# Designs tried in a protein design chat: VHH binders against o26223. Part 5

Target 1, 191 residues: o26223
Amino acid sequence: MKLLWTSQHIKVTVHIDGKVSKMDVLEAIKTRRSIRKYQDREVPEELIDKILDAAMCGPSAVDERPWHFIVVRNREMLEKIPEVHPYGAMVKDAPVAIIVCCDSSLEKIPGFWVQDCSIASQNILLAAHSLGLGAVWTGVYPLEDRVEGIRRLFSIPEHVIPFSVIPLGYPAENPGTRDLFDPDRIHLEKW

## First folded at step 11 (VHH)

Design K25
Fold by OpenDDE, look of step 12:
Structure K25 (fold): chain B 191 residues (1-191), chain A 122 residues (1-122)
Amino acid sequence: as target 1 above (191 residues)
Amino acid sequence: EVQLVESGGGVVQPGGSLRLSCAASGFTFSEYQLYWYRQAAGIERELIASITSGDSTWYVDSVKGRFTISRDNSENTMYLQMNSLRAEDTGLYYCAAEYSETFYGSPLFDYWGQGTLVTVSS
């Protein structure tokens, strides 16, 4: 079975066996959009594995790799996330969500974990897109209410900081592509 | 120019109903998450309902089962159907919009309306 998704000029074919039409990195970056509407279709574990593999491939400060990932498929839990994260309403309608966390005990240099987890989160988004899935980054850290809400909901230890919640699924919307290049933000040799 | 214009507010008795509208212009409406906030006298503004660009909805507990948020992208309009209104629902109701490529989600939204007043009194 093939699932075809067209995003303006890009056609992505996703197979049930996890085989996907390949797009180059630059295309993935430029055509990625936040997706908040999903098909009523399960995401194969193989695709999640690929996404998580990508999430762990980014650099981190002094290679500290402080990230942990909670994969949430349970419908009850997905439905509870918006209760503690009001701006994550789409999570309840997703077949799966990934919660990116930082284990502070793994941190070698204070403060860089935010960059590490950001890189991981972005890689999740890009990987998902490249695999014909839609995803969205819902920020948790540094908003205390969201952090503690997610912590309590998932019984996350105090030394582990939830960073982002990323629902994902087969997309049921097509926001289109953007061109956000701004040459005024580029300075050559000097400001 | 970007505009959000709320309408539909008024005075109603407890148990009554109102339908608020938020008419948007000047931006790509379909690519925004939309929010209803309200502010009662002497109280901070609170989020009461939201609808994502993908039509996922959220409600604060106090309005669950009574309020329904919806959107019509063809008309660039968001709605809030309010049923079984209570005195505590009295306040200024604000429409807000947040662009789809944000991950922050805060009261610092891209666009706000001026509000429409809802008064529930006997």
Scores: ipSAE 0.814, ipTM 0.910, lowest interface PAE 0.6, mean pLDDT 92
Fold by ESMFold2, fold request of step 20:
Structure K25 (fold): chain B 191 residues (1-191), chain A 122 residues (1-122)
Amino acid sequence: as target 1 above (191 residues)
Amino acid sequence: EVQLVESGGGVVQPGGSLRLSCAASGFTFSEYQLYWYRQAAGIERELIASITSGDSTWYVDSVKGRFTISRDNSENTMYLQMNSLRAEDTGLYYCAAEYSETFYGSPLFDYWGQGTLVTVSS
């Protein structure tokens, strides 16, 4: 008997009216929203480990994998992030944040590290959603004031570039799903 | 028509209070980050307070403890309660809104009001 491997569907848990549900990966991608309000509830280390494992599963230029992650749980440090990143006000209300960084000494092909770290950042958002968490990507790079502020706050060396700050927690809001499909962005065979 | 309109500015003595309002038309606040900026004469506008779509607030140090930002989504209005006003609070106050599904984190490319003038003078 042949074992036929169909596409492996990854199901995510979504809390809807107190019920646990399974979610296909396409549904997870379409239902993920930026979450800026969190329950006063700790995120288990096991879930952070799963999220970071997912973050490292993305492709990178020449498999260079230039990413590093700082996990921030300390309340005092979370409260200081908005002082150098005023548009990240929700970070002080999150139980945990992940800072995605590029170690430029790992870069093998010049100029692709932004794509590499963007892939890792998006994977963090999707993995968090799949685990019943909400997250938001707050941009750091390429805004120099934010890069330097975060670098100083977390003692990040000059060859390491903070890329994004991603607060996450169990969501206390539900913005709902959007329909953003635009056929005019699709070009068959040529522009 | 999409519009933000500030109101409530005026002349007030030091130590006094004012409440600014920002009313929206043509969109709803519930999925927006909301901001108050202040521009003193000859100075670039400064972010002084914000409230996220999730109701997290931030204040610049010079206004902490004196100003309170809030929103009323049912009235599509944001407020800035300004207490213990000082001469250095004089300036043009703008509201701004930024759509929540963004990683840029600035209302630069979204909606801005025309401003309301606050003058704190003896």
Scores: ipSAE 0.580, ipTM 0.824, lowest interface PAE 1.8, mean pLDDT 88
Fold by ESMFold2, look of step 12:
Structure K25 (fold): chain B 191 residues (1-191), chain A 122 residues (1-122)
Amino acid sequence: as target 1 above (191 residues)
Amino acid sequence: EVQLVESGGGVVQPGGSLRLSCAASGFTFSEYQLYWYRQAAGIERELIASITSGDSTWYVDSVKGRFTISRDNSENTMYLQMNSLRAEDTGLYYCAAEYSETFYGSPLFDYWGQGTLVTVSS
């Protein structure tokens, strides 16, 4: 039999653990949880590339695409992040973290870079989840102590603003699904 | 009613030990980040230790190696084991909790206990 370009190759290439990520978008959005416990297992560069590809697929104000990403795998650097970001304790236990940044020289519309980087950050979380990884968004901007701490640690220039630190890895916890739909938040035609 | 109640404070001499507890009611600890803060007289509260929902821990440098934070989700209780206590550890100790689906990374004041006093003195 000839090889096809269909999803049949995906089924043939499953890992020994037998899992392949085949997640519908709505399922990914509804089941994604913040994961703060990770297996001691390396995340392949290929998966990080897929996650960052997804991060860059989001819309941005006037297509300004102000985002830059720092991929941190070095154990010593990961262990130092909580020293400047005390609410990011789980980062030292992650195999990898992604720092989402805004290059202000790419900004075309003042102030919309926050939406741009928020979109990229959420896409990272969803893409990681769809690939069988767990992640959590730890806030940096607009908290100036965190912004300056991360900037110093990674030698980020003054025109670049660290926005979020997202540790990720294969999950070692399962917090489960939530039912958060609230119809009182929906307003028809008027407030 | 959501409550956090600290206990285990007291008067101790330098070099001594205390174990603080923080018991929760009205919510389940397992989906929360948990924190210990301390407040010396006239100073703002400072974060001294944290434990995530995934059991990752962080300590401020002044307590690292001397204090150990832990949690027991079955008892809905968090602990702070304080060893080698120093005079500068004197203060009111608060526990706090923050829901796991957050990117802010600091508890709101509505998730604070009333505090338990630790006095380290000769």
Scores: ipSAE 0.569, ipTM 0.821, lowest interface PAE 1.9, mean pLDDT 88
Fold by ESMFold2, fold request of step 20:
Structure K25 (fold): chain B 191 residues (1-191), chain A 122 residues (1-122)
Amino acid sequence: as target 1 above (191 residues)
Amino acid sequence: EVQLVESGGGVVQPGGSLRLSCAASGFTFSEYQLYWYRQAAGIERELIASITSGDSTWYVDSVKGRFTISRDNSENTMYLQMNSLRAEDTGLYYCAAEYSETFYGSPLFDYWGQGTLVTVSS
């Protein structure tokens, strides 16, 4: 067991079955960047499982959990995504992509599914980053051409709404971090 | 001041070649997705080629195999090499840049150039 102490955070590490400790959550949030360049390297299914487990841990409106995920590894399918989503060119170069969908039959309160699927999508980005992967959220909903294009390509039924396409892989770029804190956006007690 | 400036347009014969340039000033090109759009008479501005901040490229079918997009981040410049030009390629060519930390995936609200005219005529 190895404990790593830093001036900013307390970290606990445990070595089990050769695995190493996870990244601190504040560090993951601050350092996550959109990654569009990937190594020619497969992503193990076990990492995808961990990412999707994290995606499903988010809160949802009245616990409706409307999300479904399509995991795409087939090279031909990955190469076809930019045909219906021209702004997702990097998807064809990724080893895997996750399509986040809303199953409207699981909705309990209309219209909150966007928040629900946004939470799941952001959790995918953070979980991938914490596992040493890079990812980017390419928007699908609410752009009608993208929604219908992705639905057609993956045979998604009409009651299921594709929300986002998230290509991911081991990163081949490092954009660095940014300082975006703006105290003028903070209002105490009132506007 | 942030600017995109297209250049390299002109008049060429069918089957000819032309190289467009898009130079940026006032921001770091390397953190942007870069796009070439074409606007012909009576047609909405259409996306014809893109290159992501990670150098992935995309081409609309009508130009695939004939046009090549590239970038030189050290000079803040993007290029479009156009070969085997056709009359249908005539139009005003715009470059655009979209910031990389986005999930929208369109430069509609980001930086645009003023355009460079390409005329393919016999």
Scores: ipSAE 0.603, ipTM 0.835, lowest interface PAE 1.8, mean pLDDT 88
Fold by OpenDDE, fold request of step 20:
Structure K25 (fold): chain B 191 residues (1-191), chain A 122 residues (1-122)
Amino acid sequence: as target 1 above (191 residues)
Amino acid sequence: EVQLVESGGGVVQPGGSLRLSCAASGFTFSEYQLYWYRQAAGIERELIASITSGDSTWYVDSVKGRFTISRDNSENTMYLQMNSLRAEDTGLYYCAAEYSETFYGSPLFDYWGQGTLVTVSS
């Protein structure tokens, strides 16, 4: 059975007309891109709440749900993040950022918190995209300089580990879509 | 074939100016974060400036107010305007590019130029 993957060009019609077109989950996944340029426009609290709700809906090891989220809107703090995270330059130009953290006291299975926080981070990206926002995942853990930099900047306690910084905003760029399907990465029944 | 080619290096007196260029080919330039690194003799390579695909810029403290990074996507070229040059700015300057769909944030495994030498001496 040759699965003829017809490359349906999902035209992401970004309807500019303020009607948040309901994007289905497959469309969100396939059309999501890292966005590093944002409009000079505030993100409503309602949208942040929806994004955070989505961030908490993913699975975690034995349902440990170790994640915490710092929502950063303060301009001074946003501008300081690139000082400790040089590859997060776009954060200073975003209207808001979410810092995903792990509370190690909630961890039940050692090491799985990385997967938990990754799932939460990806859900933030997908939710943002589905709501007409742009976002990018900037990795913090496991790089010690970034982890400690973010920890100090936000006075994060020792038992809490900063994992990712995700700036968000209304997108001011359109990097296009990707076609990365590779059938050579699919094995049937055995390698 | 992917290429990054630096140019504009040379010998300049303290207080002088240089403009470096990095010409790119073989990839979608607009979808990359771009970086200037430098390596002085006996010192580890350091990041000195970056510009994202969205034109956000970053500078190391030692070059703030003196260096300006920019990009021209229509020409597939990145620039580094260097003013008020100092002896400590001497080194081999590298351009690098990192694809936008990454959460790592480093061009270590992406594209690098061969470097252009900048010498600041009286």
Scores: ipSAE 0.837, ipTM 0.919, lowest interface PAE 0.5, mean pLDDT 92
Fold by OpenDDE, fold request of step 20:
Structure K25 (fold): chain B 191 residues (1-191), chain A 122 residues (1-122)
Amino acid sequence: as target 1 above (191 residues)
Amino acid sequence: EVQLVESGGGVVQPGGSLRLSCAASGFTFSEYQLYWYRQAAGIERELIASITSGDSTWYVDSVKGRFTISRDNSENTMYLQMNSLRAEDTGLYYCAAEYSETFYGSPLFDYWGQGTLVTVSS
């Protein structure tokens, strides 16, 4: 295992065979942070495939799996996303973004698609982090201006609902870790 | 105690310049997205500029090329350099901060300043 340091003092662990080091699921969950700054480095397609595979592994209501994913690498399109999603400024500086969508025609139980797409989005974040990438969930649904903005920009059909935009890249920041465990939020047997 | 304090507002002639500052305290400044809003008389508050925790910037079209948002994490201060000011830039300017570990993307329920008044008039 080799430790590489970028000029920005970001530690990247790689295996001798050139593969990015992976972390266990608990470590990924506990150490994941929203990353809004990225290196000027392309994300290999193989990593995106792994992330998308993970995105599709979560449960969904009655296994409806309503999610679709738009992978955006085009610079012009990435630059346009902040025009319709002003709180997604970092998207223009990312090498790639994933747009998570729901195909309503696949929905079996009304309203549960939000949970389905949330699980998919979170799995994208965790998978990205475990692979040495940084990502952030920028909410689209249920804000109508963002939903329609993304819909128009990507010519998304009316029966498909854009849910989240997730820029991805090799991280160029390290916001540190959080300790958020609160035993007062745990109730035994009753409230 | 969390506090955001805007300063630098005033009266300026068209074509003039102002530099607004927002001094922050009581929270980890570097882990927040920062925003400038403004509100003109009789008009709803509008987002005019933002800077993420990763220094990505955004501007509303009406201020592009004229305004520059920046931050100094060492000083816990955000700035708005306003050049080529116009009468339509007149309004109360608000500083806002939003925690980075969010998927919402709006400082609606986060931290706000009291505002600083900018008046552009001949």
Scores: ipSAE 0.843, ipTM 0.922, lowest interface PAE 0.5, mean pLDDT 92

